VH-VL binders against b7kms5. Designs and how they scored, part 115

Target 1, 80 residues: b7kms5
Amino acid sequence: DTFETVRNTIRIESEVDESLRQLCHEERITKETWLEAAYLYLCEKPEELAQVIQLAQERLSQRKAIADYKRAKTMQERFL

## First folded at step 5 (VH-VL)

Design ya30 (framework fv_maftivimab)
Fold by ESMFold2-Fast, scan of step 5:
Structure ya30 (fold): chain C 80 residues (1-80), chain A 121 residues (1-121), chain B 106 residues (1-106)
Amino acid sequence: as target 1 above (80 residues)
Amino acid sequence: EVQLVESGGGLVQPGGSLRLSCAASGFTFDDYAMNWVRQAPGKGLEWVSTISWDSGSDYYADSVKGRFTISRDNSKNTLYLQMNSLRAEDTAVYYCAKDIFRYGSWTLDYWGQGTMVTVSS
Amino acid sequence: DIQMTQSPSSLSASVGDRVTITCRASQSISDYLNWYQQKPGKAPKLLIYAASSLQSGVPSRFSGSGSGTDFTLTISSLQPEDFATYYCQQSYSTYTFGQGTRLEIK
């Protein structure tokens, strides 16, 4: 009768977190349950899921470029 | 799954040379810096060298500068360590390790099984 | 070079014990500290990164704390599979490992 849960640590953009936090407060839900519900909803809607995956791929490419720059800069500073 | 498999270790005479290889699979190899870390028998871990994802930068421990060269072939998902002018104190298990800068932190998140290099007459 | 001093060099403990291992950096390294576990004949495995963040798949009985120069790794209730050598590592400037703490069965 109890859900088995796992603890997973994820990091998201602060602006997204702020917006999600406001939504959760107003609707009286948690970030965890919103994430579960959103994923389950999208799994039942393949065309919408594909659009979300495309957005995720776009966000990943942007973050990879930023991470690569930071990584190179950090390595340069550490190994001067 | 991430896998790193080292090879090329063996017995070599002082002053000799040896080339180590590390075959990577299960991740996008050319997105990550790679490392060599060694461990002498019964001793602790010692960082040896790091190479950036694009081979644009390489770095070495003071103990191996001028003798060892790290390189990679991203088309083959393979990391290399060319070891020249080997000394008895270079005797160690050599590990290949994946570097990651994750959320503001550098860490070696995956390691190979290691390959033994013995420098002895 | 940043030196890492780890203590104790060895520790004997029993299953169920709380174990604490300490690590000290010769200069401030912020939270750029990692902890690794190594079993005999095997490669090291990452346990903790950024001083206190648990690597995915690592049991919650492992925890890390500290910042600056003083760091600790704690195992809240020791299990049989935890007998191993533990290494701290600074990642602030190049990489330097502590000398290791060998955790042995009492």
Scores: ipSAE 0.015, ipTM 0.667, lowest interface PAE 7.0, mean pLDDT 88

Design ya31 (framework fv_maftivimab)
Fold by ESMFold2-Fast, scan of step 5:
Structure ya31 (fold): chain C 80 residues (1-80), chain A 121 residues (1-121), chain B 106 residues (1-106)
Amino acid sequence: as target 1 above (80 residues)
Amino acid sequence: EVQLVESGGGLVQPGGSLRLSCAASGFTFDDYAMNWVRQAPGKGLEWVSTISYDSGSTYYADSVKGRFTISRDNSKNTLYLQMNSLRAEDTAVYYCAKDIFRYGSWTLDYWGQGTMVTVSS
Amino acid sequence: DIQMTQSPSSLSASVGDRVTITCRASQSISDYLNWYQQKPGKAPKLLIYAASSLQSGVPSRFSGSGSGTDFTLTISSLQPEDFATYYCQQSYSTYTFGQGTRLEIK
């Protein structure tokens, strides 16, 4: 094998994972190669890459909001 | 879209029991606290109960303490209200409402359509 | 518990009017106050949270102000769809709603 690889552990939304897993099974590819291909494709399309980054920022903001909500509940004895 | 659908309301006699359900969809149910709020015919809104996202904390209005029990099943995206020792003054439309914390404040951002509970002989 | 009192209990207004509804808490609740709109036969809808923050999708003619014990909901130019009952709610300690203000066509 001529490619040097790294191991990454990531956590993604379970519905997204299930959908991606089904796609990979049907197309006979792996999640690793799909991720590589998607990133490489987007790097050649700056306008599309910018849109994906915007979506990623929105999803990250949503996760932070949920985490803040849970933290506030743990700290606020009078309510939740 | 966020949807909350209540069910289980009906006519019941004083001293009777009833269990309400609220089916949730369109959001990650187990990330949010949930509430029951009621409204007697022609009257205003009255908060009844709150349950935390993990069922670790429950809160009740003084008018229902010891008679009502709030619970949830996160695997089914469903909220429950077990109502025991029902009284005529418990007659109301019961709403399921989603809780959210924003800018240091709690609010009920989405509500179901409500289910009518009538306590009458 | 914290008591919430709304004034007036009802008011009549015409399309285009500026409408003001007030809410008073029995003790200081800082800015832990929400406003809801309820149309006949429908569930309440969140309008304002944290006393003055407009909920996404709510028209800009709605605004909230106040802190401590005295709060105001203002509709700058009343529209036909705004005829409804309005409720304030404190979230400082558990939840308590005001009695509601019914906004009726004049």
Scores: ipSAE 0.005, ipTM 0.644, lowest interface PAE 11.2, mean pLDDT 87

Design ya32 (framework fv_maftivimab)
Fold by ESMFold2-Fast, scan of step 5:
Structure ya32 (fold): chain C 80 residues (1-80), chain A 121 residues (1-121), chain B 106 residues (1-106)
Amino acid sequence: as target 1 above (80 residues)
Amino acid sequence: EVQLVESGGGLVQPGGSLRLSCAASGFTFDDYAMNWVRQAPGKGLEWVSTISWDSGSIYYADSVKGRFTISRDNSKNTLYLQMNSLRAEDTAVYYCAKDIFRYGSWTLDYWGQGTMVTVSS
Amino acid sequence: DIQMTQSPSSLSASVGDRVTITCRASQSISDYLNWYQQKPGKAPKLLIYAASSLQSGVPSRFSGSGSGTDFTLTISSLQPEDFATYYCQQSYSTYTFGQGTRLEIK
């Protein structure tokens, strides 16, 4: 086999996954190839890449806040 | 990488006190809950106490409640267990263990080497 | 409080064997079950969390399954380094460990 690939397991918001699945189905591509193409494209556009990184940092901060809340709630629940 | 090193164990008489320490390195200590788990010679594992990352939530096994006090110093990356009114049945290897929250559940993902506490006359 | 019972308490097997260890909770714990391996004189090591998730660095011959009250740990092809005591642990309400299963060379 000529292609060297790695297998990743990722977790994303279900709404985002649904939208991406529909796009991939309509355009007849896979999530793997879309991710590769999107990253490669953005690497050629430094200012757009910076904007995407900022959005990713904002989303990560939001998810951390939700996870921290769930963590605290679960901590309490297991000792009540 | 991740290391937990316990110290402070030893021989003590019934009714005595000991203070155990656990020095943590290789991870952001103040982001994780920490636990003490013990194991009597030839026996299984028994959970002793849990402290949250900010010391805001502290829990004890019924067998040690009122006698043991868990605490932590995040500035020193150190977990403590103050053990008072020790009994022969407290004789065990004491492990500190890092708690991690993944997929909505809690898991003890790293353990120290343990420190032996012997309560005997 | 939730009680955890393991079966068997001890088990003899040969290298290459498929080994299963079971764990039963006194009430439903969903998938909040962890499996640990402990070798003599050593601290426990995490093998499986959330009933079926393999901890990074643990060989793929280890797998976990189950939900609710009945859980299994499987070693698909036993290796010499796998002879140890195995513990299940619930994290649904406080922490409770099973009594352990000692896996011995046949």
Scores: ipSAE 0.030, ipTM 0.679, lowest interface PAE 5.8, mean pLDDT 89

Design ya33 (framework fv_maftivimab)
Fold by ESMFold2-Fast, scan of step 5:
Structure ya33 (fold): chain C 80 residues (1-80), chain A 121 residues (1-121), chain B 106 residues (1-106)
Amino acid sequence: as target 1 above (80 residues)
Amino acid sequence: EVQLVESGGGLVQPGGSLRLSCAASGFTFDDYAMNWVRQAPGKGLEWVSTISWDSGSTYYADSVKGRFTISRDNSKNTLYLQMNSLRAEDTAVYYCAKDIFRYGSWTFDYWGQGTMVTVSS
Amino acid sequence: DIQMTQSPSSLSASVGDRVTITCRASQSISDYLNWYQQKPGKAPKLLIYAASSLQSGVPSRFSGSGSGTDFTLTISSLQPEDFATYYCQQSYSTYTFGQGTRLEIK
């Protein structure tokens, strides 16, 4: 059934979320439908999908580095 | 020998308040972040709150944010949890736990024996 | 909020068995994963930190593996003192525990 939906919890960088929210408002679409459309579009374009996956991997690595820096900076660091 | 001893638990009515204490010994208390973790009867562990070594940073689980306040007195080697607006869902054994950064990861290397908080009419 | 899901919720085993418990994160947490053991009426005890590092004093029959979203705790040749509840915990973004796995005598 193509009308069955699920609820997901996701975290997006605030600047990206604000930009996406503005785009959705201007184009009269929702974040949910944008995500569905973007994924479906990219699934049929292997080279573009590979580029998006690479960007996602880079962003994940940066997010990990930032999280590690923030945790270390705000918590005890003397053991290491 | 590292020891953490919780106290202050008891029976309280919904909407009431309670303050828990954790007395630490056997390590340099002001060098480590500290945590509160709770466990409802027959249920799993739930992280409640973390405080940095210098009290400069505090973190809370969404379920307690705005109602609970974590604090510490490094001169007394004591960790506190002020619990306000208590609900039946807050009924649990409350543990204090020592935080350590080791091998690139944060972990709770020592735990107290816990103190029971029961929220019931 | 990062969700941690353990499987199974409970299992029965015999002394000498190889036991495997799994833990899955709702998003990548690298190797920021800890495993704890809790016996009835007692406080939890740290077993494994950084996904695969054995805590001092913990028997070598315990081992951890995994990275990203999927993690495993293995007990080779189960001993009588190993019957307990086991919890995973992510330390990547604040802290979240799995629901626990109860290991019981078959």
Scores: ipSAE 0.000, ipTM 0.607, lowest interface PAE 14.5, mean pLDDT 86

Design ya34 (framework fv_maftivimab)
Fold by ESMFold2-Fast, scan of step 5:
Order: sequence, then structure tokens, then C-alpha cells
Structure ya34 (fold): chain C 80 residues (1-80), chain A 121 residues (1-121), chain B 106 residues (1-106)
Amino acid sequence: as target 1 above (80 residues)
Amino acid sequence: EVQLVESGGGLVQPGGSLRLSCAASGFTFDDYAMNWVRQAPGKGLEWVSEISWDSGSTYYADSVKGRFTISRDNSKNTLYLQMNSLRAEDTAVYYCAKDIFEYGSWTLDYWGQGTMVTVSS
Amino acid sequence: DIQMTQSPSSLSASVGDRVTITCRASQSISDYLNWYQQKPGKAPKLLIYDASSLQSGVPSRFSGSGSGTDFTLTISSLQPEDFATYYCQQSYSTYTFGQGTRLEIK
């Protein structure tokens, strides 16, 4: 039977999005089903899950640093 | 559940000092940037200051630069605003607000109830 | 410093009306624009982030659009609980709020 779904909007790197779109097209699946399957698969594999979490933490740290840099740069470029 | 509770507001004379506190709970405090936003009675919102998750970066509105200092104690889940050389124009409700961080966006997703600062003789 | 200007400063409307509020940035801010709702005596509530993304728990009658310098907030069918003050805010360089738009009962 059917299950209830929610709509999510997320912002990801364009290169990652392009790669994922290509994979989905080649395998004839959708982004939402790939995301669901990947998460469920990792939840059953603690060692792989830990590695993915570490990568996610690293990427989040990099994005925070970039955001801080962009804010500082914009403040420095303000007009008289 | 995310909770932000401000305290430290009150009546102070021009030229005086006051320190505001914001106690945070319900989220990993040291993962997020924190902000102070104020609102004068009957007026609009004015951003005051921002501090990064690690205290490495601080930013201030021109109106408070040199007079206010934002800081945080991640071990106590508490945000502070030290306000010096207060002026009548600083009279406002001061809100503590949490940043939401995702790639390419920053937004104030949760706010405290606010604490009233009145600068008057 | 990026300046944000809202239009109109106030408007009167009736339940069921379609309401549009606009916001203009003094320079391009891409889609780094948020919308907040504030009711008297309460803290602001996030409605829309990144110009068009609806915050969880916010009714679908609220929508945002725009990029660059010109942005709009639309309420498709106004409800009694929607009478409030609305603020736009740029998040491209720290934060700057618009002056607010007060939505009043006609």
C-alpha cells in the first residue's frame, strides 16, 4: 500500500548534484528513492555510517569557514 | 525543543553599562553562530551583533561598534552582550537568536522572548 | 552596508484577500533573503528562508520569490491570524532588516 511522504528542499554543491542526477538517470531511479535507500543502508552498517558522519562533519566545517570568510570579505568591501 | 532565555535587562542611566545573557538549550550550542537583534519601542528590527560557533569571528552593526562586545561560553551554553557607553537610542527589547547553517544560507530560525533595556535619566 | 527597503510600510486587507509585500536590496544579494512574521508582544517567527523556501510548520498560503535585488512575499488567501508585521532580511553580509510592513484589518 502507499506510505506518507514529505517534501524537502536542500542546497547541495552543484558538482555533487550533477553527478547524482547522472547516476539516477543511468540507473532509472529518482533522487528521493536514492536518498532513502542510502540512509537506510547506512543505518544498518555502523562502521560505514561513522565514516559518512565524519565526512559530513568535515564538509559542514568547511562550509562554516567559507561562510565566515564571505561575510568578512563583504564587510571589508563596503562603500563610504 | 529549542529554548533561548534572555536576562540582564533593566533601567540604566546614559553612559552606563549593562551585560545581557542568553541561556540556550535543546540544540548543540557550540555548532551554531549566535546573534543579538534589538527592537526599539514601536519600531522595527535592527541586527546588533553576531558571533561564530567557535568565537573566532565577531561582527557588529555600525551603531554599536566600539561600545558593545559579544561573547559566548560554550561550556555553559550561554551567549553574552556587554553594553558600554549606553545612549537613549539603545533603548530596546534585545533578542537572542540562533543561526541555522546550511551551505550557502544563514537564517535566524529561533528567537528568545527578549529582555527590555531602558536607557533614561 | 546593504540597505533593505520594504513596500508598502502598511496595508489594510480583508480575510480571503491576496496580499503581496515587496522588498528591495541596495545591491545584489542572490537569494539570501529571509521573511519573518511578528505579532504584537512576541518575538519574530521565521516564515521563508533563501527567498522561496517555506519553513517547516508554516502554512502553504505563504510563498516567496525573487533573486538579486527584488523580492516578494505573497499570502494567497489571508486568514485572521495573519494580521501582523512582516520583515525581510538579507543574509548575504551579516544581517540587515527592512523597516517592516504592518498588515492591518480593513
Scores: ipSAE 0.007, ipTM 0.658, lowest interface PAE 9.6, mean pLDDT 86

Design ya35 (framework fv_maftivimab)
Fold by ESMFold2-Fast, scan of step 5:
Structure ya35 (fold): chain C 80 residues (1-80), chain A 121 residues (1-121), chain B 106 residues (1-106)
Amino acid sequence: as target 1 above (80 residues)
Amino acid sequence: EVQLVESGGGLVQPGGSLRLSCAASGFTFDDYAMNWVRQAPGKGLEWVSTISWDSGSTYYADSVKGRFTISRDNSKNTLYLQMNSLRAEDTAVYYCAKDIFRYGSWTLDYWGQGTMVTVSS
Amino acid sequence: DIQMTQSPSSLSASVGDRVTITCRASQSISDYLNWYQQKPGKAPKLLIYAASSLQSGVPSRFSGSGSGTDFTLTISSLQPEDFATYYCQQSYSTWTFGQGTRLEIK
């Protein structure tokens, strides 16, 4: 066998997933190979990599806020 | 290296009070929610309380609500649990646990060694 | 309020065995499920998050699967250091742990 691979499960926003699925279908590639190519490309582009990391940090902070909101809503509903 | 060290446990009589502390190091304490999780002797894990990174939100298990208060001092990297009106069924090892939002989900990625609270005459 | 039920409550196995532990939620939690390992006298350690994602540093013999209400933790080839109690935990709405599964080496 040519390559050793690992299986990962990744959750992304549905709108992002839909856009990525369309891109993969049009270009006849897979999400796995797109992810590998994107990461490898950015590793050679330090300024672009820094921008992507900043966006990732912002998106992570947003998801944390949403999770906290869900906890608060669940607690409120429990005491209704 | 992430480290969480609990203290403040001990023997207390029913109706008494104790304050537990958890000293955190090796990570940016202010960026993470923190939890208390307990385990009675020979029993499983029970979540007790959660506090957000900014102290803006606190959550409690029904079994401790109104008796326990979770708090934190970000300037000291320390988490607290004030336990009042203690009952025999509160006897347990109390763990401090770091919360992390990863992969769209919350997990407890690091735990302290625990501190034993015994409520008995 | 989401209840988590594990089975079996205890299990004995030999080194090299394939071990499966199951966890059931009282309502759908999607894949918001974590697995923890607790060795005697020690604090719990995170093994798996989001039902199937392996925590960094955890051996590949551990794997998780499932979604909705039914979940499994599998150890493909049991090692002596795997003697422990295993807990599932839902993170969909606050925190709820299963009662634990105690794994003993024969």
Scores: ipSAE 0.006, ipTM 0.680, lowest interface PAE 9.6, mean pLDDT 87

Design ya4 (framework fv_maftivimab)
Fold by ESMFold2-Fast, scan of step 5:
Structure ya4 (fold): chain C 80 residues (1-80), chain A 121 residues (1-121), chain B 106 residues (1-106)
Amino acid sequence: as target 1 above (80 residues)
Amino acid sequence: EVQLVESGGGLVQPGGSLRLSCAASGFTFDDYAMNWVRQAPGKGLEWVSTISWDSGSTYYADSVKGRFTISRDNSKNTLYLQMNSLRAEDTAVYYCAKDIFEYGSWTLDYWGQGTMVTVSS
Amino acid sequence: DIQMTQSPSSLSASVGDRVTITCRASQSISDYLNWYQQKPGKAPKLLIYAASSLQSGVPSRFSGSGSGTDFTLTISSLQPEDFATYYCQQSYSTYTFGQGTRLEIK
């Protein structure tokens, strides 16, 4: 190929994926082009970018809490 | 190397059923949408069906809607096409084809060698 | 559905010739156009995607151009292994293939 891309494996919440998939299908775009366009657009909008980053931080915190809980439960099952 | 191997074709009577399989290797099967494309003897290519990486989305050509069902088993790296209520015009070589992307960019970068389905009395 | 029409349906050429095959869409498809090569008894092979991007492993003598409704596949210096049937395919709304262009030896 003449262009360079990176393959990313990401895991997102089911409801978000369903909504994004529907949007991509209706608009005839792909998930990767949506992500590229959204990022590029937000880079030109500092106030909106800051709001998105705040939401991302909140979602990351929630996912870490869930992961920590699942890890603790697995340790209890295997060693206690 | 990427390989797609179709099987399950054969001779069937009108109104009958067949299930095609496509065994995939050489790539991470559950990262990509998969397709079935057919070609009647001496004719051009016709897209039949697409399934997303997670089976969450399926698409069908109008000519096969309600009769064909596409499915996949990611644990076995296998794609399927269940064909019901077969008609003479379904006679074709059926190709399994890998899409470039997860949801289907509808660009087919690798193809199997095909399996022949003949619908005849 | 989007209709795809190829020209010519058949073409005779000699080794070393510059060959041009055209493809027309019934409506604008931007650059969502792919080209495939099929040899007798074999599966199709992807040559070009996104109208002009050469697939890895495909010789540089193959090139694609166009956008909207009119597209062209060019082989700059025809080789013996290039005699085959060529198909264009729109990927803007599901898949629709052209009828194919058969490239035959003179």
Scores: ipSAE 0.000, ipTM 0.602, lowest interface PAE 17.7, mean pLDDT 85

Design ya5 (framework fv_maftivimab)
Fold by ESMFold2-Fast, scan of step 5:
Structure ya5 (fold): chain C 80 residues (1-80), chain A 121 residues (1-121), chain B 106 residues (1-106)
Amino acid sequence: as target 1 above (80 residues)
Amino acid sequence: EVQLVESGGGLVQPGGSLRLSCAASGFTFDDYAMNWVRQAPGKGLEWVSTISWDSGSTYYADSVKGRFTISRDNSKNTLYLQMNSLRAEDTAVYYCAKDIFDYGSWTLDYWGQGTMVTVSS
Amino acid sequence: DIQMTQSPSSLSASVGDRVTITCRASQSISDYLNWYQQKPGKAPKLLIYAASSLQSGVPSRFSGSGSGTDFTLTISSLQPEDFATYYCQQSYSTYTFGQGTRLEIK
């Protein structure tokens, strides 16, 4: 009966983390169980899953652009 | 659980080539810079190379510039080190290491077990 | 290239001792200094980053201090599992490691 778990390291946006923390606190659940439930729910909803994947792709593209800018700025500051 | 597993090490003659691989799991590989660090038998640690999360930036130690090429395949969660024109002084255990940031901060929070490369004299 | 020098190269100590290892950079690196622990036959493990920040899961008996050119790693009460080689590393401009300090049983 024991669930076997793995430990993951993930990075998410600060505002999203704050909002999720508040939700978890108010509903008396954990980030781990929310993530599991959200994924399992979406796996049963192909149309909603597709929408989430699209949002994820858009956020990834935006994050990459911001990371490129910040990286160039930081490296220039340290080495140039 | 973060895991980094190196492979591809072995015995090679001077002037030869070898390609190392590092298979990553347990974290979002695409979010982090990755590193190769080596250690000659009985000696200290020496940084070899760094690659940014998107392959847009690569850095090399002076001792390997022009001979080694770092690359990654984010679709396979795999880091590579192509080593050409190998010398006896390249004999070492080669470690794959995860950077704490995607910017190449050179702070290494997780390391693989290492793979041994021996270049005979 | 920034050179990192550790002192001492080796140290003998007993369980319960307070141990201090030092690291000097050839130029100012602000707080861009990390400490790693390596046990024989094993990969290094991050102990401290940004000169004084303890990595998650590392016992509180480990502490780091310093800025600029002079840095210190302290183990407040040595445990049997702490016998290892310790390396400092600058992350200010690419990175370079110190030569290592081997901590041995007395």
Scores: ipSAE 0.000, ipTM 0.608, lowest interface PAE 12.7, mean pLDDT 86

Design ya6 (framework fv_maftivimab)
Fold by ESMFold2-Fast, scan of step 5:
Structure ya6 (fold): chain C 80 residues (1-80), chain A 121 residues (1-121), chain B 106 residues (1-106)
Amino acid sequence: as target 1 above (80 residues)
Amino acid sequence: EVQLVESGGGLVQPGGSLRLSCAASGFTFDDYAMNWVRQAPGKGLEWVSTISWDSGSTYYADSVKGRFTISRDNSKNTLYLQMNSLRAEDTAVYYCAKDIFSYGSWTLDYWGQGTMVTVSS
Amino acid sequence: DIQMTQSPSSLSASVGDRVTITCRASQSISDYLNWYQQKPGKAPKLLIYAASSLQSGVPSRFSGSGSGTDFTLTISSLQPEDFATYYCQQSYSTYTFGQGTRLEIK
């Protein structure tokens, strides 16, 4: 078969998930096919891919900062 | 570019003292906690001490409590480790390492090259 | 304190191999686990934080997984520059490194 698949489990922001689910419902597609199509489309457009990577890096940095803040508070309460 | 440069290591007799320095550049030094981590020859990594961004909090491994003092001078972008009552088991390469957070989360995103401390007669 | 045990202590592999290193905490540490790489004569380098988050600038062939007490570091296709010692470290309560896993050329 030309459609051998791999199961992935990913965690995304709840508002992004809800918006994507609404889009998929309206367009009659699935989240996995949207992800595949988005990646394949961007791979053919290097300038757009670079912009998406920049946004992804910014979002990762924001998640890191929030996680660090929460961890630091928990650690202070254990040690202080 | 982040750079951490340790200095002050050397050979010292048991019971002696040494002060290590770590010169930081390439980031806003006074926004982050700083750490000392050591590694004995052929052994693994051992966390030694952490100091918060403002020097308001300090933490020490049980093996060094009462003998080592961590401090920092934010105006000079420099971290220090004062080591007293040195023992043979303190022989190690001492690394300066930047924490990813201001209060210390023990997640160390940048490390210096290390400075060797040898405690021997 | 929380003890960290890595397995195996050493591993021999060839370029192109998929390599998995495991780390076990003596109690639950949620996802407060970091992975570091250390090459001979050099300082350690952060690879992964919060169990599964890839540090900026680290190649995508590195990945981490796990939560609670059992964690894994995976290198999907081993490169020559990946022969090194790997350390896990808990950042949940106090500050404990695993003993290290030495990855050697086969």
Scores: ipSAE 0.000, ipTM 0.607, lowest interface PAE 14.6, mean pLDDT 86

Design ya7 (framework fv_maftivimab)
Fold by ESMFold2-Fast, scan of step 5:
Structure ya7 (fold): chain C 80 residues (1-80), chain A 121 residues (1-121), chain B 106 residues (1-106)
Amino acid sequence: as target 1 above (80 residues)
Amino acid sequence: EVQLVESGGGLVQPGGSLRLSCAASGFTFDDYAMNWVRQAPGKGLEWVSTISWDSGSTYYADSVKGRFTISRDNSKNTLYLQMNSLRAEDTAVYYCAKDIFYYGSWTLDYWGQGTMVTVSS
Amino acid sequence: DIQMTQSPSSLSASVGDRVTITCRASQSISDYLNWYQQKPGKAPKLLIYAASSLQSGVPSRFSGSGSGTDFTLTISSLQPEDFATYYCQQSYSTYTFGQGTRLEIK
């Protein structure tokens, strides 16, 4: 049996990555299989899926605000 | 699917003006900074201007300061470049490009197909 | 302005070759460096961001390295679709592109 896979690169917060890496080490699984399992599980739980989507939207908004601030600061270094 | 479509290019005489537009779709336009980048025939890429997501900040290349104005209308998902006092050196394909910050890096992740501006007498 | 200089300006290579392109900044830009690929008549495409991070969907034969002032783009085992012009770009203070490196069929 052969699965067809795609390669994706994602960036996540360092603290989240460290926590997930620890979990994967303890349970003897990989980040890829954890992500697949988490998504599949949530697709069967509409209430939980909605909560996760809300959290994702909140985190995205926070990252955007921080990125905009960092960009403005970095661009100003040309003139300082 | 992210799509950026430029328009408004054409032939203009030195000293003339043109206004370029970039229609954005497939992403939340007002969440991202936007850029104009140009490329003269057979030459390399040159960054022209950047505008923040809320129009609160604009940045320009020294070569266009005082002549070009970047703006956006978030209600129409459209980016603009007003080009005044055009010179032969402004002849180029003008690209609209979406800006994004990933951990530690600013980058232009999606580009339009460009619109040609020719400044000729 | 931060100046970006690429080397070489052009090179010829054969399918299967390992190709390296270098980029030098006139001052330290940390890892605020991106690489783009442009094919004739087409818009540029992002390949690498933050000096070494591969953009989603880009083949693993592309890799980037470096920090500060000296950066390298490497293509292992060149493929026919890789013949294009490659640009580095600093994002530390506004944006400045290198002059480009044209990769041609030998």
Scores: ipSAE 0.006, ipTM 0.642, lowest interface PAE 10.9, mean pLDDT 86

